# Ledger of designs, part 4: VH-VL binders against Ribosome-recycling factor (frr)

Target 1, 187 residues: Ribosome-recycling factor (frr), of Petrotoga mobilis (a9bjd6)
Amino acid sequence: MAKRSSYAKEAEEKMKKTLEHFEDELKKVRTGRPTTAIFEDIKVDYYGMPTPINQVATLSVGEERTVVITPWDKKMLEPIEKAINSSNFGFHAINDGNVVRVSFPNPTIEERRKLVKAIKEMLEETKVALRNIRRDDIKKVKEIKNEGSISEDEAKKFEEEIQEILKENEDEAEKIFQRKEKEIMES

## First folded at step 1 (VH-VL)

Design c4 (framework fv_clesrovimab)
Fold by ESMFold2-Fast, scan of step 1:
Structure c4 (fold): chain C 187 residues (1-187), chain A 125 residues (1-125), chain B 107 residues (1-107)
Amino acid sequence: as target 1 above (187 residues)
Amino acid sequence: EVQLVESGGGLVRPGRSLRLSCTVSGFTFGDYAMSWVRQAPGKGLEWISFIRSNAYGGTTEYAASVKGRFTISRDDSKNIAYLQMNSLKTEDTAVYYCTRESITIFGVVDAFDIWGQGTTVTVSS
Amino acid sequence: DIQMTQSPSSLSASVGDRVTITCRTSQGIRSALAWYQQKPGKAPKLLIFDASNLESGVPSRFSGSGSGTVFTLTISSLQPEDFAAYYCQQFDSYPRTFGQGTRLEIK
């Protein structure tokens, strides 16, 4: 029984990781709301080596639609400021001698619609991934049934459990999408 | 309905000045960064200047070829971007395009998504 | 400055051909690259932004790919209106720089 219920748990574990990946990808989508995620990809020259900002500074969301970047070494204030101002972002970074502040532009209605379309496509890709997990795990259940390790009725029960887990995770993916859509449209 | 219209080009002698204007309609001008890009006859595209929105500092950038001679500015109340060109050289002969910088869906990655028709500047004696 | 090199500088093709243009950068630019089309006497038109995103209103036969230092623009089935110059441009840093252009001509 415990061995057999582990297939449902394995599906649940894989689907949770898929939803976590979806949430992490959505954090990278700029909504007009300040986020530190987009600055993690920016490289700063640190002793001649391109180094991600998050390895030389602490990033946090501050007041007035700003991201506050606090370097561990104050000599990195100017390099961070210049890296952000020279980057492909439309932000302007300001160095006040203690921190670097980055103001977030407010997206237009047109840009908000483009963002919603992009995250809707991400949702559909996530649902495909969830359905593939379900398909693969049902295949495993059928294989152990054919080997005689479980009965026909037990196989049916596990297939139903996996289907229920899929529906729960598809519903959760939809809720994650709806929260992000609301954030984009209202921010 | 979204439109950028350049004006102020013409024939001018070396060492003189011209001011180009870019009149914007169909979008909220103050929300966007603006750039000038030029193209010499039969040559490729060269970015020359950029100005951010005033809400985000109104900072400017210039290509080395024009730094110290050209000044980009904007008047959000009139929906106009300007390029003041001083100490003109024969090498400045080009079609000058005004362009809007766009925000992308995965961050602020600029692309020149709207272009004006261009205005011709000819610098010769 | 980031140098942008396009290859080929010119190419001849026939309607219906698959055409690929490559853009190479002197240093990594992540995905911060746009592609433009320019017809004689006209302003450039945006085709692709952020390396692979198709601009609204641009036909689906156009596609972009790549990241870092090597990028490609592909036209899957060339149409008569596609004979033009094509330019890549980086948005990773200032100054903004363009490739030298690729002239696509009728074979």
Scores: ipSAE 0.000, ipTM 0.478, lowest interface PAE 12.3, mean pLDDT 83

Design c5 (framework fv_clesrovimab)
Fold by ESMFold2-Fast, scan of step 1:
Structure c5 (fold): chain C 187 residues (1-187), chain A 127 residues (1-127), chain B 107 residues (1-107)
Amino acid sequence: as target 1 above (187 residues)
Amino acid sequence: EVQLVESGGGLVRPGRSLRLSCTVSGFSFGDYAMSWVRQAPGKGLEWISFIRGKAYGGTTEYAASVKGRFTISRDDSKNIAYLQMNSLKTEDTAVYYCTREGLYDFWSGYYYGMDVWGQGTTVTVSS
Amino acid sequence: DIQMTQSPSSLSASVGDRVTITCRTSQGISSALAWYQQKPGKAPKLLIFDASTLESGVPSRFSGSGSGTVFTLTISSLQPEDFAAYYCQQFNSYPFTFGQGTRLEIK
């Protein structure tokens, strides 16, 4: 049935985007190795416009736990350095006239535990978002049933399908979390 | 166990200088950021300065009200944080608290709050 | 600078009451907010960090909620030792800023 597949597909697409957002946020959380992800979205003033670093510079992982930021316009070296040093990230940026280098410190066990707690809270927020999608889609199914467009049996079937999709996506969110927890602890 | 002790407060005339010290014990000082927070008589809290731990480059930040007049620094070998106050004004009259920022979350960019505070030292700027 | 506005600025309550204090920020700070308690003549004490995480040793009657620009501190059953000033603070960006404070007084 087209109606059944449309409702299932809508819920599936919305939940997929929610999990993609969760994964993107977790990419900014690293303890074991340097990553460019945390710096890519920092805003710098580019000719009066707040602009993400990844739109004005190339970012790469260098030697000795550093991230190397190479702006396409050398006039951006100082703004990038200031933006990173003014951020609450605790990294130290150095401008050598050609690139900005950012050193990654090695976090303590206690710091790693706090990071795990933070991503656990992100997981719970993600699950709330998934449940809200389920709630809204079930509400739509009930409205269509009340209009007489589908039978009561069809409505029940669509609701059960939406609930199954929620369970699958909650399970996937937990797997994403567990992979990140292992990466953070690395012990 | 964990303790912050401020010293150096007192009575000073406008335009003069004063240096506050914060002696730290019971934790790995170099790994923690430190702040100075002040409170004028009967008023609320005002954050004035911050210094990162040595592992994070020891960078400093200041509130606009004190920038150019106050300097925060630290001596990790002696476990002391300092606040050098120059060109003092009557509106600098306050209790000055030394605070420890909670452990820094490197990847999320958050400090977890000021979890340890000293008792405060009183600075009175008056003629 | 991020402006922090607390409401109410003061309130009177009785032992056993449920008390709620709100903190609003002029721009989004995610969960980078802490709550402090200050008793007369004493240094502030951390109650809650990361918007909702209770500091070790703080009674469970204290709770925090919110994210983005609206945050609340709740005391579920007010005790005599809870009459104090309460402050919110953001750690999202420099300069770090405090709310103006809420004075909780005995009714």
Scores: ipSAE 0.006, ipTM 0.470, lowest interface PAE 10.1, mean pLDDT 82

Design c6 (framework fv_clesrovimab)
Fold by ESMFold2-Fast, scan of step 1:
Structure c6 (fold): chain C 187 residues (1-187), chain A 123 residues (1-123), chain B 107 residues (1-107)
Amino acid sequence: as target 1 above (187 residues)
Amino acid sequence: EVQLVESGGGLVRPGRSLRLSCTVSGFTFGDHAMSWVRQAPGKGLEWISFIRSKAYGETTEYAASVKGRFTISRDDSKNIAYLQMNSLKTEDTAVYYCTRHEDYGDYEYFQHWGQGTTVTVSS
Amino acid sequence: DIQMTQSPSSLSASVGDRVTITCRTSQGISRALAWYQQKPGKAPKLLIFDASSLESGVPSRFSGSGSGTVFTLTISSLQPEDFAAYYCQQFNSYPWTFGQGTRLEIK
């Protein structure tokens, strides 16, 4: 493990958060595999307040490609059902009096290709965000060099560390994308 | 003094190939990312292709208009960047500029430019 | 692709004038913008990078400002050698794109 400057560590922390955001957004992309992630943040009216489903119900993956949503208060069954059915995800929710079930249909080949294109665009946006972090942090290093606080050699070293971290995170973003692409195309 | 000198331009028929070269001096070539930017007669500037330094894995990017037809490469031992242009179209007629990016990474703006070489694709 | 629109497309000015050129982007680019000068028959030259940073060797009469979607290049006291075309360029995302250019002509 090479020792890195505080500037490089700052870049690394910001880039880590950017990749975490990318992973979270990819979880919302529909595949053939059932997932609870896309439903967790859908809001329902709970005593006059819009409240995410995950704060009023337990979500789990059930049998036959279904997500099972179990509200803590059975009065939430109909609001949850209506919220999911009116969502932009195109799912059909069924309320059986105890839980809400959501079936995951298999996407067509054409739909899979559109999903791959969408996640490729998300990857490119993620890479732009990573490069912006690199640019901002290198600018800070140059400013402290110009103020005489560090030498030109030290500045170059810190900038090379930041550039290495960018490369590592761009590579990781590509791997995250490729895993999701495979999931979409093969499920 | 930073210098970039393009060569390899000329008149060529559609469907043919040309290779452009950019010979550089006055700086450590291997430390810099390089791009090609073109300008059609009487038109504005269009970025075509980019190649990162060896420290950044020599990864490449292309404009959609040339992707699959053009290939950018570099030979750090000779201080030369190349643009291999295949399946040329009349729309590829332009002055082609070799450009260098700043020292510390690619920075994505074009710090230094060569004088350009003219490519004319005509039947 | 990010569209870059410069205004005006051309302007006439006299030596000693203060002139401004505006560049507008179709989406936010933070400060990822550069300005170039091009004289007839010559290669472009970098003037400004990161929206407001002056390139080494460029006269202090040139300055840049802006962030997001609107950027300005200012020449505080126009000199004879400043009559040229000026281009903005975004480097926020691929493909990198240029404005259509602004031609600065002697009055």
Scores: ipSAE 0.006, ipTM 0.520, lowest interface PAE 9.6, mean pLDDT 85

Design c7 (framework fv_clesrovimab)
Fold by ESMFold2-Fast, scan of step 1:
Order: structure tokens, then C-alpha cells, then sequence
Structure c7 (fold): chain C 187 residues (1-187), chain A 124 residues (1-124), chain B 107 residues (1-107)
């Protein structure tokens, strides 16, 4: 592959951030496999400030399909338990005086299909964001060409590079989706 | 003024050939991909073919209904796009529109400029 | 092939009405959707591309929205010149496909 223009590199960096956001959002989707990602960003009151759980506790995957949340301050056990139990994730957290434990049930095949549909919608939103980046960057190239700052041949080259970057990132988004789909369907 | 003007339509019998022309004025023809879209009497729109600009390879794409029978081409020196129609069927009866796509044809395959259309009737 | 289904197939409305036309796709197409207007005996005219971007010269009463599989074209205050057929088109993948059309008639 040849060295890419600054316009293509700008598109590539923006699209990379978009894919990173997509991966982070997929980590929050409930699956049959125990994961800490779902709980990390849940907010608890820590000395008057809403604070993510991962900034006040250590989260780890334990035995028997459980997530174990160990707060650095034992006073946070009850706030963490309450926050998880009031969340929309449908988990039941248990505080044993030392840690908070969350058990992961095995989802039914129909529940798994619903989760796959939800992440498919997230994939489509991600593709929209990628195409918007491509549109904006091609617009900039056309404007610069019209100002006389680059030649017609340079503009065509830059537009083709941007289109190639879009295709690469759409393909990568699809692969990210497929990996998560497999995770959901395989217990 | 920007214009696409189609010509070459008419009445032909099944199994014969016809060539449509699209003469372009008012923009730099060679920078754009060109397409043909048809509409059967009282029916909706059907995309038939497009051809990319020379800078983007000058390659063509076709709908399955015409693949192997129709050939799209362009002559950038004359500002003309063509549609060669072979082995015509009664189902090919339609108004044929010459259309422009945005820029070279690698993306954004929507039709921002349309000619007035030329009628092709295939009847025995 | 990506199938495009428009609803309604026909609609009667009065000048000044707000009109909405929906386009549904058989698979996700991101925002790769355009809308066209065709008046009787005339060639189609591009109204909207990328689902929501208004083509230059098109009145601001036209707007588009949606992504993925469901898209809407809205005319906020119908004018006499707006009575026409409307078509959606996907440009996500080949072959390029159109909806069956929606005919907008005077009440």
C-alpha cells in the first residue's frame, strides 16, 4: 500500500476513534459470559460525586460465572450493591460484607437473538458515523481543489484514498460485530 | 446550462439491437460517472447500468436483467455516453434516462442530474 | 438484492398539509439512501441524499431522516407543485434499487 495523504490520515484517525467507541459500547452488552465491562461505568456516590465503579473498586471474574467487585473502601459496598440492583441490566448483586458478587445466568436462545439484533443496530449506527467522516473529508478535499491549492489529479487521489479507508473501516466494524455475535451465541 | 440529452430510442422488434446516446453539456463530462435508469409504462424506476470516469478506471456495472445483453460506454472527447442494447425483449420497453452520478463513481451512487428520457418500445 | 418498500403506495393530501412517506429496506444500508421526485411526464429530480442531506435548489420544506432500515421523507407544508411520485433509492450495494414509488395526489 502506498503512503497516504494527510487527508486520508485524518479520516483514518477519526474512523479509528469511531471503531474504538463501537468496541467499548459492545463490551457493555450483556452476554452469557461473565464480564466486568458492564459494571465499570455504573456511577456510585463517592463523597458527593458520581463516580464510576472502576474508580473505587477492583472488578474481576470469579468462579461459577460470577463477577466479584472489591471496593477499596468497605463503605462503598452498599452503594455499589444498590447501584447495580437499580440498573437496567437485570442483575442481582449480593453484598457479603467483603465484596459484591453478581451471578451471570445463561441466556435462552431467544434472548441471545434479541442481543444480536441490538448489536446489529449499533453496527449500523457505527457505519453511519464512518460514512459521515468520509463525506466531511471529501468535502474538504473538493473545497481545497476549488481554491486552487491542489491539482485535479491530487484531489482524485485523495478522494480515492479516503474511500479506501472507509471500506477498510466498514470491514473492520463488521469483524468487530461478528466477534461479539459469536461471543453471545456461544456460552 | 447543464443538460443531458438522450437520443436513439424508437420501435424495434424482439431480438434486435438499438443504441442510445446521451449528449452532455455544461459540465466537465470526463470527471463524472454516468448511468442509465429506465421506467416501464406506468411502473417505477429501475437502475440498468453505470460507467465510472476514466480516472476511476472507466469500469461498468450492470443490473442482472441486462447483464450480457447491454453494454455501457463513453466517449469523453465528444461528451457522449452510450447504451448498446442487444437481444431486446418486450420487457425492455421503457423510457430510458441518462443520469449523472456524483464525481468518479467509487461512492455516492445517487443520480444528481437526469435527462428528459428517450422511449424504447420492443414489440412484435 | 436489497428490497425497498415504500408506504403508503398512494396518498391524498391538501395544500398546507404535513406529509410523510416511509421507505423500509430488507437489510441495513447505513445512511446510503436518496429520495427523488417525479412529476407526470417529467424526469425524476434528486431531493435528498445520504438520508438527510438536502440537494441544492430543493425547498427547505423537504426533509429526510432515518438510518439502517427505516427512512422518512417529510414535506412540512405541501405546495401545489409537490403533487408528484416520490421514490427512495439505496446506494449501499449493487445492484442499485428503488422503492416502488409513492403517488401524492390532491384531495
Amino acid sequence: as target 1 above (187 residues)
Amino acid sequence: EVQLVESGGGLVRPGRSLRLSCTVSGFTFGEYAMSWVRQAPGKGLEWISFIRSKAYGGTAEYAASVKGRFTISRDDSKNIAYLQMNSLKTEDTAVYYCTRLDYGGNSDWYFDLWGQGTTVTVSS
Amino acid sequence: DIQMTQSPSSLSASVGDRVTITCRTSQGISNALAWYQQKPGKAPKLLIFDASSLESGVPSRFSGSGSGTVFTLTISSLQPEDFAAYYCQQFYSYPLTFGQGTRLEIK
Scores: ipSAE 0.006, ipTM 0.519, lowest interface PAE 11.1, mean pLDDT 86

Design c8 (framework fv_clesrovimab)
Fold by ESMFold2-Fast, scan of step 1:
Structure c8 (fold): chain C 187 residues (1-187), chain A 128 residues (1-128), chain B 107 residues (1-107)
Amino acid sequence: as target 1 above (187 residues)
Amino acid sequence: EVQLVESGGGLVRPGRSLRLSCTVSGFTFGDYGMSWVRQAPGKGLEWISFIRSKDYGGTTEYAASVKGRFTISRDDSKNIAYLQMNSLKTEDTAVYYCTRESPYYDILTGYYRDFDYWGQGTTVTVSS
Amino acid sequence: DIQMTQSPSSLSASVGDRVTITCRTSQGISSALAWYQQKPGKAPKLLIFGASSLESGVPSRFSGSGSGTVFTLTISSLQPEDFAAYYCQQFNSYPHTFGQGTRLEIK
């Protein structure tokens, strides 16, 4: 009887790790939330030397999806503004005479749908991984049954238990996806 | 459904001007950057110009081969991108494609762009 | 400007073959690379973006890999509709530059 619990728990643990991996991958998906990290390494000309912005200015996240860049030397306002505006990131930097403000764009509805499609593909890959765990564990149950260690009725019960655990974890994967989809579409 | 339709191509003599239009439908035009890409007969693709959305300042970029001769612009009220081509040369003979640039973020690479939709192209022939 | 070099410039293959096209860049571009397919008389079609992401509606036999300065487009089990020109393009900096193209022809 202990063997019944062991096989079910093995499947549960493997599937839990698979869902944790899925959640971790989804955390990498962002809708362009304000961050200073993207600007810190952009090079500006500082006395003839290409220098990262974070070595000539203080960067902070401000109100209304804005990054505020405060150079230590006001002569750097225009070079910083130009460097950000010429980058391929698509930001619009504005120099107000004291700081450079960079507004983070909101993704378009079509871009958000494209992101949702990408995470839907991640969901399907996660479900494949879950089904592979189920297949491998059922194979192990059949092997121990063939060795005579468990009865045919016990093997059937273990297989049904593993199948139930798969369904529960597929449903949980779907819920994880739906929460992230809502975040992307509403952020 | 997303559609980009180019118009305004034709046969012109060297030194003349031509204006290309790209009319778009099926998406919110004002949210996207637009590019022009050309292809000479039997040759490869050459990117020539880009214009940002008005929310990003409507700024423009040009390939060196056309800088000072071509001007990209847009009219968001009409959903049209334009390419004004001045001082045309025989080397400008090509099919001109209008493209939409994808917005700035993906799930793996962070900020990026690609040309996710293309028009069918309009032919410009510069010949004496 | 970032120079993009594709190899080979042309190749002949048979239906069912595995085909590999390489794109090399003169400067590092991270993953800011797309692959396009162009059939005669038609506009290019996006296949791969971000070096390795498959565009919606593109068959799974297409795949992209690489980062930095060396990138690869692979077509497994080549189909008749795959005979076309293929182009890589970088989006790391302006001007955006394309490779010279690879023509895939029936053997």
Scores: ipSAE 0.000, ipTM 0.459, lowest interface PAE 13.0, mean pLDDT 82

Design c9 (framework fv_clesrovimab)
Fold by ESMFold2-Fast, scan of step 1:
Structure c9 (fold): chain C 187 residues (1-187), chain A 126 residues (1-126), chain B 107 residues (1-107)
Amino acid sequence: as target 1 above (187 residues)
Amino acid sequence: EVQLVESGGGLVRPGRSLRLSCTVSGFTFRDYAMSWVRQAPGKGLEWISFIRSKAYGGTTEYAASVKGRFTISRDDSKNIAYLQMNSLKTEDTAVYYCTRDQYSGSYYEGDAFDIWGQGTTVTVSS
Amino acid sequence: DIQMTQSPSSLSASVGDRVTITCRTSQGISSDLAWYQQKPGKAPKLLIFDASSLESGVPSRFSGSGSGTVFTLTISSLQPEDFAAYYCQQFNTYPLTFGQGTRLEIK
């Protein structure tokens, strides 16, 4: 357990959620490497209700750079195929009567550069969100200090802790980005 | 009443040095971050440099246009902020304003500038 | 660096008019934006901070709005003393940057 104030703990938890969101968004970015994450949340009509594919089918990475989607109800084969083919991801899904298969062709070098640029923009947005958390939490500390509820020394300590947590989370965001960049360029 | 008064401006030849001073009154200077902002004749505002309070590290930031040539500093015992300008160029000709960061005693830096001095004119010409 | 673009660069208006000035940023800055007024031969004066918070002593006819990349300063009923230059400034990321300014001139 880190010996940090409740203000620092609050910032830490908010920033953790921000990084988790960043990681989840990166999983949806198309790469040459097959991944099920891109398809899991695509909605299909299941008995009149929009339902994520991962709630009506099992998704797995198969051979030959292919994602295999096995619906629990075979009536869902055609809806899943249509949903994927209509999606903004540009994949071509094939229904073989038992499963839906999605092939992952290797992206060109220019396509890889565009993907890296897109995730770099996501990183910068994530850093802005982290700084906004720092800004709001430090502002709260300053207001409490000005009200006389905490001392100047306590306020300084709390602000230092929040700044340290920001630095840690910005560094972690960079690492998450670099890992995804490597995946895009090497896949 | 809070006031910032700049001094030290004047006519100087290219390649020379000049030091600007900003004397503050009416608030606890040591608790505030300070900046210098300049404005060339008939042009807009350009942020030049920033210095944090010593309690929060006393660190400095610079615009790329002046980095390596200008140095911001402060003397909390005298309530004065300084801008040491070396290797002056004609494009450094401007009115130089001293400004106070809105928040005191905080790592929340780079905020709005709530108090401005009246400025001191620096003309770099042969 | 974050680029700040103001529109219009200049406008002419009459006393009593509603005036709106826009500031656009090249990157998201949340609400970390301030607006300043500068009269000829004078230092700038803070009007708005945190995009929408009115500085103490500033008339209520001034208001700010926006977040992210698009911000506006509005003067609801222009007064003679409002003819001046107006600047936006971001304080989200170093280096701190200002818009190019908007000159508000009497019609």
Scores: ipSAE 0.006, ipTM 0.507, lowest interface PAE 10.2, mean pLDDT 85

Design f1 (framework fv_pabinafusp)
Fold by ESMFold2-Fast, scan of step 1:
Structure f1 (fold): chain C 187 residues (1-187), chain A 124 residues (1-124), chain B 112 residues (1-112)
Amino acid sequence: as target 1 above (187 residues)
Amino acid sequence: EVQLVQSGAEVKKPGESLKISCKGSGYSFTSYWLGWVRQMPGKGLEWMGDIYPGDSDTTYSEKFKVQVTISADKSISTAYLQWSSLKASDTAMYYCARHPGIAAAGTYYYMDVWGQGTLVTVSS
Amino acid sequence: DIVMTQTPLSLSVTPGQPASISCRSSQSLLHSDGKTYLHWYLQKPGQSPQLLIYEVSNRFSGVPDRFSGSGSGTDFTLKISRVEAEDVGVYYCMQSIQLPLTFGQGTKVEIK
């Protein structure tokens, strides 16, 4: 393949981080499939300090569509239970004296539709962010051209490279969305 | 028995407004997408759009997006198709039909239950 | 939009003889989930469309086994092994892999 310009590489790096952020946000979306990811970063009070659950407990997917949270210190059972029940994720946690269990009921068609709508909004926000990166980088290319540091032909080439990278990343964002949509619809 | 019952035939003049209905019974109305299909006299079937009654989320075929409004009232298990200003070219049979909803990647399922149709005639 | 093309547009069948209807799509109807989103409907005179076959070859509830569907990719066939008087009407194929949902132009089946 031919070498891409430094302007195109800057766009690639920024867009890659934008897609990574999109993937991370999608991991937090409830899919009906049991997952530990949504609970790992919830803060609990551990000796007066807000601490993520994954630093005070082991989380695993158990039997009967449940997430099992096993704290290393049993004093954390009640704080973890309260933190999850107080979260806006809509889960109900039960403390049995040894572990905290969170049940994942099968989502209704209405619930799946709402989840798909939510991730669709995330996709559109991601596409806006990608287009903003393109706009800012093309603006920089035009400024450098106007200063006489690059030729008209070079500027056109760099703008075409940046546009191609945008297209590639918009397509990748769509694929990321489709994978998550399938997970929601089939689980 | 799962059933969709549509409102009766309408005869209108160009420029008039119209709202036709489709009432579902025998199933969970809020759990299924409900679509609208147009059939012009002597012609085939055209999908217009659909609605999820649970939250009134709608999708439209681009051809129909500016021509009609699809809505639903889940308290009475009824969906609606509405025109603000009818044209002679709106003369057609209109069907409502139920389908399971959207699949991954925007793929839609088949329609399994259909209403009896509402004939709309628009002439001067 | 995906274009659905049916052949023939009309056919007259002697009672008890077989009938075959073809449907071609402008794009493959095979999804990455392994399913093919092609369905067949029958509209009897003066009636609403009714589902006959979904996802290429699955007969809908109550549909007689004289109806069968086959095909893959872009080429599909609906076959009636022995046409009866109650089978007269217009047959439509439909794709549901992409919005907007699109139908073939229809095939009119009549008794001779």
Scores: ipSAE 0.000, ipTM 0.433, lowest interface PAE 15.1, mean pLDDT 84

Design f10 (framework fv_pabinafusp)
Fold by ESMFold2-Fast, scan of step 1:
Structure f10 (fold): chain C 187 residues (1-187), chain A 124 residues (1-124), chain B 112 residues (1-112)
Amino acid sequence: as target 1 above (187 residues)
Amino acid sequence: EVQLVQSGAEVKKPGESLKISCKGSGYIFTSYWLGWVRQMPGKGLEWMGDIYPGDSDITYSEKFKVQVTISADKSISTAYLQWSSLKASDTAMYYCARQGRYSGSYPYYYMDVWGQGTLVTVSS
Amino acid sequence: DIVMTQTPLSLSVTPGQPASISCRSSQSLLHSDGKTYLHWYLQKPGQSPQLLIYEISNRFSGVPDRFSGSGSGTDFTLKISRVEAEDVGVYYCMQSIHLPPTFGQGTKVEIK
């Protein structure tokens, strides 16, 4: 039944934008997942001419951190396998008679830890930004009270609402962090 | 000069709690991961987990995450491995070891310095 | 988890003769940074494990040159050119590219 004040709503809007910014920044943090791009420039002999793999085959990311290369002509299976195995990328390609599969190394312990540390620092920066919004809005409420525009009881209620909204948004920031941490550790 | 010194041997009964320690010296304790490795009598080595003392970032092996708690007190350069309720199956030698080298871009490599081990015997 | 398999499980060597230990991983240990995170440890009787070789072939400080490591991808070898009495113990390979780090089951080296 009770409605939040306009001061609480203002804090809520600012904090929501702060969390949206945090989510957008986390999307820029990449986990080094398998990619087809690394194979696009590898050349194979196609009827006497060196031809990029992506012009003779379909490349896709499959299960178990594997890139699956499906040539349009099965005669290209062995040339593709040979080209990848002779590359200096250190990948081992397997030809099963229908496709060529290339397994990607799983991320190193250090890579995962560096990424988790980076996003944890971003979480702490986000919490500081949320607390600064709370501080600024409470200061505004106190100034209005001192001017006599609102009562001491009203000011106390508005400050309590702002504190409640801060707690809600700090909890949400933590959940956003945990989802990204899980993605990094399980990818 | 670089050393890890572990607490002494423990003899416990099932259901008892225990906390063993590993103290680092001769290096910057907060700049290296510290791992815990279990060796059951006559068996091989099993990694249990590790901690980065600088920010208390902890990783557990799935097998050990509900069995033990890893912690550290960086003010005294000491890491801990703790059980709330010991079982006979916890009887083992427990080693701590310094892991990797983080100097900006350096990757996690290996365990280069090992403690002397703490023998934990749990029997009724 | 990556499974590390060592062969043989035990090895009895006449002093001065060579020894060879193999380690196979269930997945490639090569990282996109060009490094392979495969290491060898020796545990002498009654002692803590000690680092012998890191990243396939690099001898750790103080390790004699009679120890050498080789391999790539999933197949690795530790060789001792001339086994001495002080080399008795259990040898373990370990991968550190994936969480959790995993060890082979160990190879016991004894003198005849």
Scores: ipSAE 0.000, ipTM 0.421, lowest interface PAE 19.9, mean pLDDT 83

